# Designs tried in a protein design chat: VHH binders against q9p7q7r1507to1629. Part 5

Target 1, 123 residues: q9p7q7r1507to1629
Amino acid sequence: SVLLAEDNIINIKVISRYLERIGVKFKVTMDGLQCVEEWKREKPNFYSLILMDLQMPVMDGYQACNEIRKYELENDYPKVPIVALSANALPHVVLSCKDSGFDSYLAKPITLQHLSLIISGIL
Key: E = the ipSAE of ESMFold2; O = the ipSAE of OpenDDE; V2 = 0.75 times the mean of E and O plus 0.25 times the DockQ between their complexes.

## First folded at step 1 (VHH)

Design x6 (framework vhh_7xy4_2)
Fold by ESMFold2-Fast, scan of step 1:
Structure x6 (fold): chain B 123 residues (1-123), chain A 120 residues (1-120)
Amino acid sequence: as target 1 above (123 residues)
Amino acid sequence: QLQLVESGGGLVQPGGSLRLSCAASGFTFSSYWMAWVRQPHGKGLEYIATISSSGDYTYYSDSVKGRFTISRDNAKNTLYLQMNSLKPEDTAMYYCAKLDYEGFDAFDIKGQGTQVTVSS
């Protein structure tokens, strides 16, 4: 199951449609804090992938990713793959994502082709 | 075969200047963003600068802004880094990298790099 953190309703609709076409189960959260709490609420390995928007209210994607990585380390959890969703996929943003604990990134606007490729490579 | 060959490093005193070059082959150089990254001995990779495929857009790490200038010559398939006002903390192996936006392997080290040592 895929966990999506995204605050923009249009982006949620588009990505959800793509996930349905790919044939994976998923849950949507509207900010980084909701994402962290939903991931903690479920059993380890319940979510096999997190798609994380970098820019969200309350808790942004960098903060959410760091919190998940800290929790994994403290509780001996397996690392869940986390893919950054970025409106700005310029090299310096990509490098900051790598340094922040993300496993990969996906540039907006997100296409079915790119999302399908990244999911196939991870799942 | 994709190949990147860095050159131009050396020993220089603080305050000095060096110009690094990266000769690219085996891909359409003019179609890709390019980067310079460095690795001090025993430490991780540090991003230095990037340049767009056209050369019109450049970005720098805060540690080198105002001192380093990235540029490219698409006709010669060559990437450059002009380094001015060098400091001892600039001592590192310097690598050039082709950027793709499919995963974090965009900065895979393809060449041997060129060593820059800033010391009196």
Scores: ipSAE 0.012, ipTM 0.198, lowest interface PAE 9.2, mean pLDDT 83

Design x7 (framework vhh_7xy4_2)
Fold by ESMFold2-Fast, scan of step 1:
Structure x7 (fold): chain B 123 residues (1-123), chain A 121 residues (1-121)
Amino acid sequence: as target 1 above (123 residues)
Amino acid sequence: QLQLVESGGGLVQPGGSLRLSCAASGFTFSEYYMAWVRQPHGKGLEYIATISGSGGYTYYSDSVKGRFTISRDNAKNTLYLQMNSLKPEDTAMYYCARSDLYGEWGSMDVKGQGTQVTVSS
């Protein structure tokens, strides 16, 4: 099951259609705080992958990723794969994502091909 | 146990207004998308609107955009639908639902009895 955190309605529509075509179950959250609380609400390993937009209101993707990693460490939870969704493909942004606890990243605009490859590698 | 109880329906004249309520229990209300759907007599379910857990984001079907407003009160575990400029075509049983996705593409848990809205002279 995939957990998506994304605040842009057009991106939500596109990514949701891609996830449906890939054939995975998923849930959408509209900011980092909703994402963190949804992930905490479910049992460990309920979500196999989190797709996390870096720029969101209330709590951004970096803050959300950090909260999840901290909770995993404090509660001895397995590390869930988190893939950053980024508008910027510059080298320093990619390195920042990895250093911040993300397992990978996808550059916007997200394509069905790239999303399928990430999911097949993780799930 | 997930429970949803709709209320506020009734008979109104064309151009009138109604406010529907949905009392939710059995889950952490603020963490879920909530939606309104309706079912006209003898027809399938029709999507109306979705609201995010925080209430900061809303999505509407084209048939109701500009006339209906979805809102929520997380402290009261209550979802609302304000319906203005009602038309005979809005006549239906209205249900609230917990949704797993923003917008009309979500899987929606319709558990309640619904509340009937009839728009006629």
Scores: ipSAE 0.000, ipTM 0.138, lowest interface PAE 14.4, mean pLDDT 82

Design x8 (framework vhh_7xy4_2; at its last look DockQ between E and O 0.01; V2 from the best seeds 0.00; counts 0 for: pae E 13.0 > 2, placed apart)
Fold by ESMFold2-Fast, scan of step 1:
Structure x8 (fold): chain B 123 residues (1-123), chain A 121 residues (1-121)
Amino acid sequence: as target 1 above (123 residues)
Amino acid sequence: QLQLVESGGGLVQPGGSLRLSCAASGFTFSTYGMAWVRQPHGKGLEYIATIYSGGGSTYYSDSVKGRFTISRDNAKNTLYLQMNSLKPEDTAMYYCARYPDDYSLEYFQHKGQGTQVTVSS
């Protein structure tokens, strides 16, 4: 199962349609805090992938990713793959993602082809 | 054949300066973001600086802000790192790196042999 954190309704609709076409189960959360709490609420291997927007209200994607990685370390949880979703594909953003504990990234606008490739490589 | 060749390292005293160069070939240099990363002996990779493909945006790690300047010459397919006010903690092998255009955050995909920077008195 895939956990999506994204605050933009248009992006949610597009990505949800792609995940449906790929044939994976998923849950949508609308900010980083909701994403972290949903992930913590379920069993350690319930979500096999997190798609996480970098820019969200309440808690951004960097903060959310860091909190998940900290929780994994403190509780001996397996590392869940986390893919950053970014409108800004500048080099510093890509390196910030790496340093924050993300496994990979996808540049917006997200395409079915790119999402399919990342999912097949991780799941 | 994609290649990155670093040069300009050496031995310097604390407070000294060095300018590193990276000659790129085998890809369209002007369309890729570039980075400098370093690895001290027996330790992990540390990000140092990045530069956008057009040269207009640059970013630095906190450890080098105000001391290092990244730049590029797209006509010469060359990346530079100007290193001022060098400290012993800057001692490392320095590598230039091309940013990935795939779905991986593997920012150290292609590298040369690197160039050694040693800061000691």
Scores: ipSAE 0.011, ipTM 0.250, lowest interface PAE 9.0, mean pLDDT 83
Fold by OpenDDE, look of step 2:
Structure x8 (fold): chain B 123 residues (1-123), chain A 121 residues (1-121)
Amino acid sequence: as target 1 above (123 residues)
Amino acid sequence: QLQLVESGGGLVQPGGSLRLSCAASGFTFSTYGMAWVRQPHGKGLEYIATIYSGGGSTYYSDSVKGRFTISRDNAKNTLYLQMNSLKPEDTAMYYCARYPDDYSLEYFQHKGQGTQVTVSS
């Protein structure tokens, strides 16, 4: 299953449509806090991938990713792949993602082909 | 096979100018963003500039902003870096690279052999 954290309705619709076409189960959360809480609620390895927007209300993607990584370490959980969704791929953003514990990133707008490649490499 | 070949480096006095070139092959150049990075002796790679596909958007590190200009000629599969007002601190091996690299968080996996730039009086 894939966990999507995205606050933009249009992006949610687009990514959801792509995930459906790919044939993977997924759940949507609207901010980083919801994402973290949902992830914690499930068993380890329940989610095989987290797609996380960097800019979200309440808690942004950087914070959410960091919280997940901390929780994994504290509870001896397997590391879940987390992919950042970003508006651009500027070096400072990439570095920030890396520092926050992301495994990779996708530049917006998200395409089916790109998403398929990421998922096929992880799942 | 992906190949990047940098050229144009050399010795220059402070305040001088150089123009670097990067010849790209083995991939569809026009569809990729490109970057210049540099590595001073004994230090890690430093990002300096990026130009996105189509030649539209450019970005610069603060250390070179206003002095360096990144550009590209997609018809020639060539990336350029115009360096003006050079300083001794600009001394480094300069590399061109695809950016981003396969959406990895690792920086600039695809770069050339580099061209040495030395700024000294």
Scores: ipSAE 0.016, ipTM 0.280, lowest interface PAE 7.3, mean pLDDT 88
Fold by ESMFold2, look of step 2:
Order: C-alpha cells, then structure tokens, then sequence
Structure x8 (fold): chain B 123 residues (1-123), chain A 121 residues (1-121)
C-alpha cells in the first residue's frame, strides 16, 4: 500500500487518479505529523512506499522523513522507501532530500509517467 | 462526544509566563497527535506547536520556538503549553486541537472553545 502526504486538495485528486490508474492501493494524509503517525500506526511493512510533499503545514516533509528514519533506526525497522514531492529540483533541494533520508524525488507537476517509473523501481 | 476544554489563560505582563491546559474527552487521546493554535483578534488561525501521540516528538512554529513548550500527559488525557517570555504579539485566543482521523483539510475544526491570553502593561 502507498501512503501519500499532501495538503493540497487539487494535488491529492491528481495524484490519487494516477495511483488508481497504476493499480496501487493508497491512503492520504494531509501533513507530516499525520503521515508519521499513520505510518507508525500500521505494521512496519504495511506501507511499501511513502510519497511525501516537502512543504506542508504543521510538520514539513523534511522533518517527517527525519522522524521516520529516526524511528526505524531506534527500533531496527526496515527502511521504507520515501519519495519527495518537490516544487523544483534545484541542487540544494536534492541535497536537502538526501540529508533528510529521502530515497528519491519527483518534481511538480507530477506526471503519470514519472510516478509510474518511480513506483516500478521500488515496488 | 469529542470535547476539548482549554484553561489557564489570563492577563500577564510582558516577559511573564503562563501554562495552558487542555482537558480531552470523548476519544482515545493517546492515539492522536495534538496541536495548539491561536487566533489574534480579527485575524486568522496561526499554528503554534504540535506533539506526537506518544509525546516524544514536537514541532514549533518559528514565532514561538525557544519560548513555548508543548507537552502531554496521556494518563490524564491532558495537553499542555508552557509559554515563557511572553510578548504583546502573543495576545490571542488559544485553542487546543486534535488532528482529524479522515486526513482532510479540516484539521483545525476539532478544537475547543479557547482560552484568552492577553499580554499587556
């Protein structure tokens, strides 16, 4: 199952349509805190991929990713694939994603082609 | 029936401290993330602080980081906000909020009645 963290309703609808067309099951959360708590609520392998927007209210994607990675290390859990959803792919954004523990990124606007490629490489 | 009851507000001089409490009932408090938000008179809601359901991880807005501390006591179903070094711009109605379980845009609709904090000479 795929966990989507995105606070924008339009983006949620677009990405949800793409995930449906790809044929994967998914759940939506609307900020980084909700994402971390939903991921913790389930068994470690329940979510096989997290799609995480970088800019969200309450807790941004960088912070949420850091929290998940810390929790995995503290509990000796397997590393869940986390893909950043970014407004741009400038070098400092890519570096910040790597430093926060993201596995990859997708630049907005998200296309079905790029999302399919990332999912096929992970799932 | 979900209930969140804020208390501990009042009038305080600049530089002073207050401790806010939020009594929660009608839901399993220990399984939800909680937040404090505030609303200055005539303005919109402003996010202040968030705490995970287990109490170990917190997040603060830049406007309060270093001065405010969020905490919770899951055994007492109570959320706290320790506010130090208060400034006139901290004057607002303060609300305790629970995160929604439906993951919607409505995450501040589950809030209490608020407690007024006024920082003035």
Amino acid sequence: as target 1 above (123 residues)
Amino acid sequence: QLQLVESGGGLVQPGGSLRLSCAASGFTFSTYGMAWVRQPHGKGLEYIATIYSGGGSTYYSDSVKGRFTISRDNAKNTLYLQMNSLKPEDTAMYYCARYPDDYSLEYFQHKGQGTQVTVSS
Scores: ipSAE 0.007, ipTM 0.204, lowest interface PAE 13.0, mean pLDDT 82
ESMFold2 (binder alone), look of step 2: mean pLDDT 81; pTM 0.829

Design x9 (framework vhh_7xy4_2)
Fold by ESMFold2-Fast, scan of step 1:
Structure x9 (fold): chain B 123 residues (1-123), chain A 122 residues (1-122)
Amino acid sequence: as target 1 above (123 residues)
Amino acid sequence: QLQLVESGGGLVQPGGSLRLSCAASGFTFSSYAMAWVRQPHGKGLEYIATITRSGGSTYYSDSVKGRFTISRDNAKNTLYLQMNSLKPEDTAMYYCARLGSWTYSGTYFDYKGQGTQVTVSS
């Protein structure tokens, strides 16, 4: 299953349609805190991929990624792949994502082709 | 030294078939997802097919779905593309590409080979 954290309803609809076309099961959460709590609620390996928007209310994507990585280390959980979603593709933002524990990066607007590539590499 | 060497391109008539091969060396082939990308004359790169590390899942662009098949042989460090029902629109330089964890462009690969030319004309 794929876990999507995204607060913009238009982006949710677009990405959800792409995931349906790719043929993967998924769940949507509307901020970083909901994403962390949903992931913790399920057993290890229930979610095989997290798509994480960097800019969200309550808890942003950087904070959410950091909390998941800390929880994995503290509880001996397998590392779940987390892909950053961002409107900003500047060099320093991409490097910051890598340093923050993300496994990959997707620039907005998200395309079916690029999402398929990421899922191919992970699933 | 990382190396991807494509072969199998050529001239073929519409409706014909070709099988492309890519020999990989200088890295652990089985640890990377792979792709075939193409570039028509005067146009940008287009991703046409991708395959997971194990070969258990494959994905295709809409333009080639149902006509092309990507596959891999990890024991031989080789990637394949079977191309059927070829159309003039498939004329392009075809590249074998290694998918990296991080890319700084919309291409999402960290290495590609030198390419093999496919020409579809009557």
Scores: ipSAE 0.006, ipTM 0.245, lowest interface PAE 10.3, mean pLDDT 83

Design z1 (framework vhh_7z1x_3)
Fold by ESMFold2-Fast, scan of step 1:
Structure z1 (fold): chain B 123 residues (1-123), chain A 120 residues (1-120)
Amino acid sequence: as target 1 above (123 residues)
Amino acid sequence: QVQLVETGGGLVQPGGSLRLSCTASGFTFDDYAMNWVRQAPGKGLEWLSGISWNSGSTSYADSVKGRFTISRDNAKNTLYLQMNSLQPDDTAVYFCARDEYSGYDLFDYWGQGTQVTVSS
């Protein structure tokens, strides 16, 4: 049960195809605010993983991750794994993701192999 | 098999009240957020209200805010919509709908609908 936050239609289609092939259920949201609101509406264990684009309109991935972590702390929710989707895998971006509350990252372009590995490691 | 059955519709005068119920079966009701949606004659679907799995969060369309109240009873697998201060423009078929678990769609299962007519 995967929640995807991604604003680029091409990236959404590619990642959705990969999730279908992996055989996991998923929902798509198109910005960080939609992602936070969708996650809050469901039970703590409804989504087992959030795939979060870092750069989105309305609320970016950093802001969305921060809101989810604050909500978990305030409501005694278990920590949901959140994986950042990043345009680059430079060391400073990876470190920034960890500091922001992300559990891991995937560099774009996202491949089926790397997505499969991360899902297998988390789910 | 997932089923959603709406009841409680009927004829009511302007300013009156109705309470709609939606009974769910075939799935774990409290695993899902639930919604009310309506369709007036000759018009498209209008989302009205949503409620989280544990009733901790509710949301409303501006057209019904302050007049309608969504609630749920997870022990009875039932969703409710309390409608107050009904207006002729509230005349529609009312559907309960389960949040989509996967994909792009807003809802994955719908009831058959219950007719609400507001007329003198």
Scores: ipSAE 0.000, ipTM 0.284, lowest interface PAE 12.8, mean pLDDT 84

Design z10 (framework vhh_7z1x_3)
Fold by ESMFold2-Fast, scan of step 1:
Structure z10 (fold): chain B 123 residues (1-123), chain A 120 residues (1-120)
Amino acid sequence: as target 1 above (123 residues)
Amino acid sequence: QVQLVETGGGLVQPGGSLRLSCTASGFTFSTYAMNWVRQAPGKGLEWLSGISWSGDSTSYADSVKGRFTISRDNAKNTLYLQMNSLQPDDTAVYFCAKSYTLRYGGFDYWGQGTQVTVSS
């Protein structure tokens, strides 16, 4: 199953349509805090991938990623793959994602092709 | 600024092997995932293989799985594709492609390509 954290309704609709087309089950959350709480609520292997928007209210994607990585370390959970969703593909953003514990990132606009390749690569 | 240069293509007989190299410059090579894609005569682009920024994760298209091996040397800014058991339908121009992600997929820069011809 895929967990999506995205605060923009239009982006949610587009990504949800792509996930349906790819044929994976998923859940949507509207900010980083909801994402962290939803992930913690389920067992360690329930979500196989998290798609995380970097810029969200309440808790942003960087903060959410750090919280998940800290919880994994403290509770000996397997690392869930977390893919950052970013409007910016410049090297400094990529490095920030790596330093924050993200496994990958996708630049907006997200396409079915790019999302499908990421999901296939993670499985 | 960003440049990718492929080498190692050529003419090879069916069942033969080739090793392709791609030398990268103009960006921090160790930060990005890299890919190999090809284009056969009269056909579209086909993604073949990808490798994560660290080299810890790789993926292959079904058409090349078990025959091709992707690897990278971050100290030398070089990407490799070891091609074994080559078949006539592997004839194509092979491109090195930079991901804009840490994991393979999604491409923002391509090399000029290197020709691989598999014939008797």
Scores: ipSAE 0.000, ipTM 0.130, lowest interface PAE 15.4, mean pLDDT 81

Design z11 (framework vhh_7z1x_3)
Fold by ESMFold2-Fast, scan of step 1:
Structure z11 (fold): chain B 123 residues (1-123), chain A 123 residues (1-123)
Amino acid sequence: as target 1 above (123 residues)
Amino acid sequence: QVQLVETGGGLVQPGGSLRLSCTASGFTFDDYGMNWVRQAPGKGLEWLSGIYGSGGSTSYADSVKGRFTISRDNAKNTLYLQMNSLQPDDTAVYFCARDTEYLEWAGSHFDYWGQGTQVTVSS
């Protein structure tokens, strides 16, 4: 199943419809902290992919990714694929995402085709 | 199918201005972020500026911030770079580049490039 962290209700609605169309099970969280807590709450490998918005209140995507990677290292958990969702596809943002522990990057606006391709590559 | 064509390069005196244009065809222009990248003689590629599809969110490299302005006209499928306060070290081939649909960490951040237009800043 897929775990989505996204604070914008329109983006949540669009991505959720795409995930339904693709046919994967998913759960929505509305900030980085809720995402980290939800991922920790479940057993390892319960979520096979995290879609993580970079810009969120309380805990942003960079902080959330760092917390997940730290927890994996400390508890010998398998590394879950985390895909950054960003309104900015510029090279410096892509490099920052890679340095922060993200496995991949997906630029907004998110389309059904782009999301399908990334899910097929990871799942 | 996809084609990017730059125009507007030429010889300009130090302190002068030039406006570069990039005309796009073969894709839905307003669905993609667009960028300007340059290559000075004997040097590598330098990313200068990027702009998203509609609404015009922009980013700039520190080397050109305050001197260059990126803009786009989606009705004309055209990207622009207004270059002010030009210096001899701005001499380079300037390329228009389209953001990749899906960013691969191992690959280029741009999937299509123009052929480039030469800008020479010299008295």
Scores: ipSAE 0.000, ipTM 0.165, lowest interface PAE 12.8, mean pLDDT 82

Design z12 (framework vhh_7z1x_3)
Fold by ESMFold2-Fast, scan of step 1:
Structure z12 (fold): chain B 123 residues (1-123), chain A 119 residues (1-119)
Amino acid sequence: as target 1 above (123 residues)
Amino acid sequence: QVQLVETGGGLVQPGGSLRLSCTASGFTFSEYAMNWVRQAPGKGLEWLSGISGSGYSTSYADSVKGRFTISRDNAKNTLYLQMNSLQPDDTAVYFCATGWDSELYFDSWGQGTQVTVSS
């Protein structure tokens, strides 16, 4: 199962349709805090991949990723793959993602082809 | 294969200026955002400045805003950083880096160029 954190309704609809076409189960959360809480609520390995928008209200994607990585370390959880979703106009994202614990990056607009490749490589 | 080569570093006195260049190959340069990053001795990486593929949009870290100017020449596949009013704290290895796209985290930056600001 894929966990999506994204606050933009149009992006949610597009990515959800892609995930449906790929044939994976998924859950949508609308900010970083909801994403962290949903991931913690489930057992380890319930979510095989997190798609994380970097810019969200309440808790952004960087904060959410750091909370997940801290929780994994403290509880001996396996490291879940987290893929950052970002506008290609945010240059600091490239370098911050490595240091923040993200495993990969997808530039907006998200395409079915690139999302399929990420999922086939992980799931 | 993506290749980035930084040049233009050297020794300069406080208050001086340097212009760094980064020559890119192995990708369509004009389609990618480019960045300048530095690492001072014993410290972590610090992002300094970014520029969109077209050159239309630029951004700067507060530590360099007003002193450094990022630019690019897409016909020459070259990124520039004009550094003015240099301070001893600007002493670092300077790297250029490209934004990645698609399925993998992409470590594409060059080997860096050393800038030393000292009297």
Scores: ipSAE 0.000, ipTM 0.122, lowest interface PAE 16.1, mean pLDDT 79

Design z13 (framework vhh_7z1x_3)
Fold by ESMFold2-Fast, scan of step 1:
Structure z13 (fold): chain B 123 residues (1-123), chain A 124 residues (1-124)
Amino acid sequence: as target 1 above (123 residues)
Amino acid sequence: QVQLVETGGGLVQPGGSLRLSCTASGFAFSSYEMNWVRQAPGKGLEWLSGISPSGGSTSYADSVKGRFTISRDNAKNTLYLQMNSLQPDDTAVYFCARVEYSYDSGSYEYMDVWGQGTQVTVSS
């Protein structure tokens, strides 16, 4: 199952349609804090992939990723793949994503082709 | 052969200036976004600046905004970094890198060609 963190309703609709077409089960959360709490609520390995928008209210994607990685280390959890979703494919963002604990990166606008490739490599 | 070669590093006093050059060969330089990245002794990589293929758009890390200027000359296949008001904390190996997306493993790696780096030392 895939966990999606995204605060923009149009992006949620687009990505959700892509995930349905790919044929994976998923859950949507609308900020980084909701994402962290939903991931913690389920047992380890329940979510096989997290798609995480970098810019969200309450808790952004960098903060959310850091909280998940910290929790994994403190509780001896397996590392879940986290893919960053970004409005711009700037090199600074890519380097910051890797330094923050993200496994991969997708530039917006997200396409079915790019999302399918990432999911095929992970799931 | 695809290659990037940095030059222009050296020893400079605090408050001084240096201009780094990066010469590209073996690819269509004008079609790629280019970056400057540095690595200080004992530290990780720090992205400094990026420039669009045409040179019309630039971006900078907060640590270098107002002091460093990125530019390019597509006719000469050369990328530049003008560094002003240098401080001891700017001591690092400076790399230029080409930006490219890779789809091979279902992940995205963005800097696929790197120079070997040029050493900049800021010391009194």
Scores: ipSAE 0.000, ipTM 0.110, lowest interface PAE 17.8, mean pLDDT 81

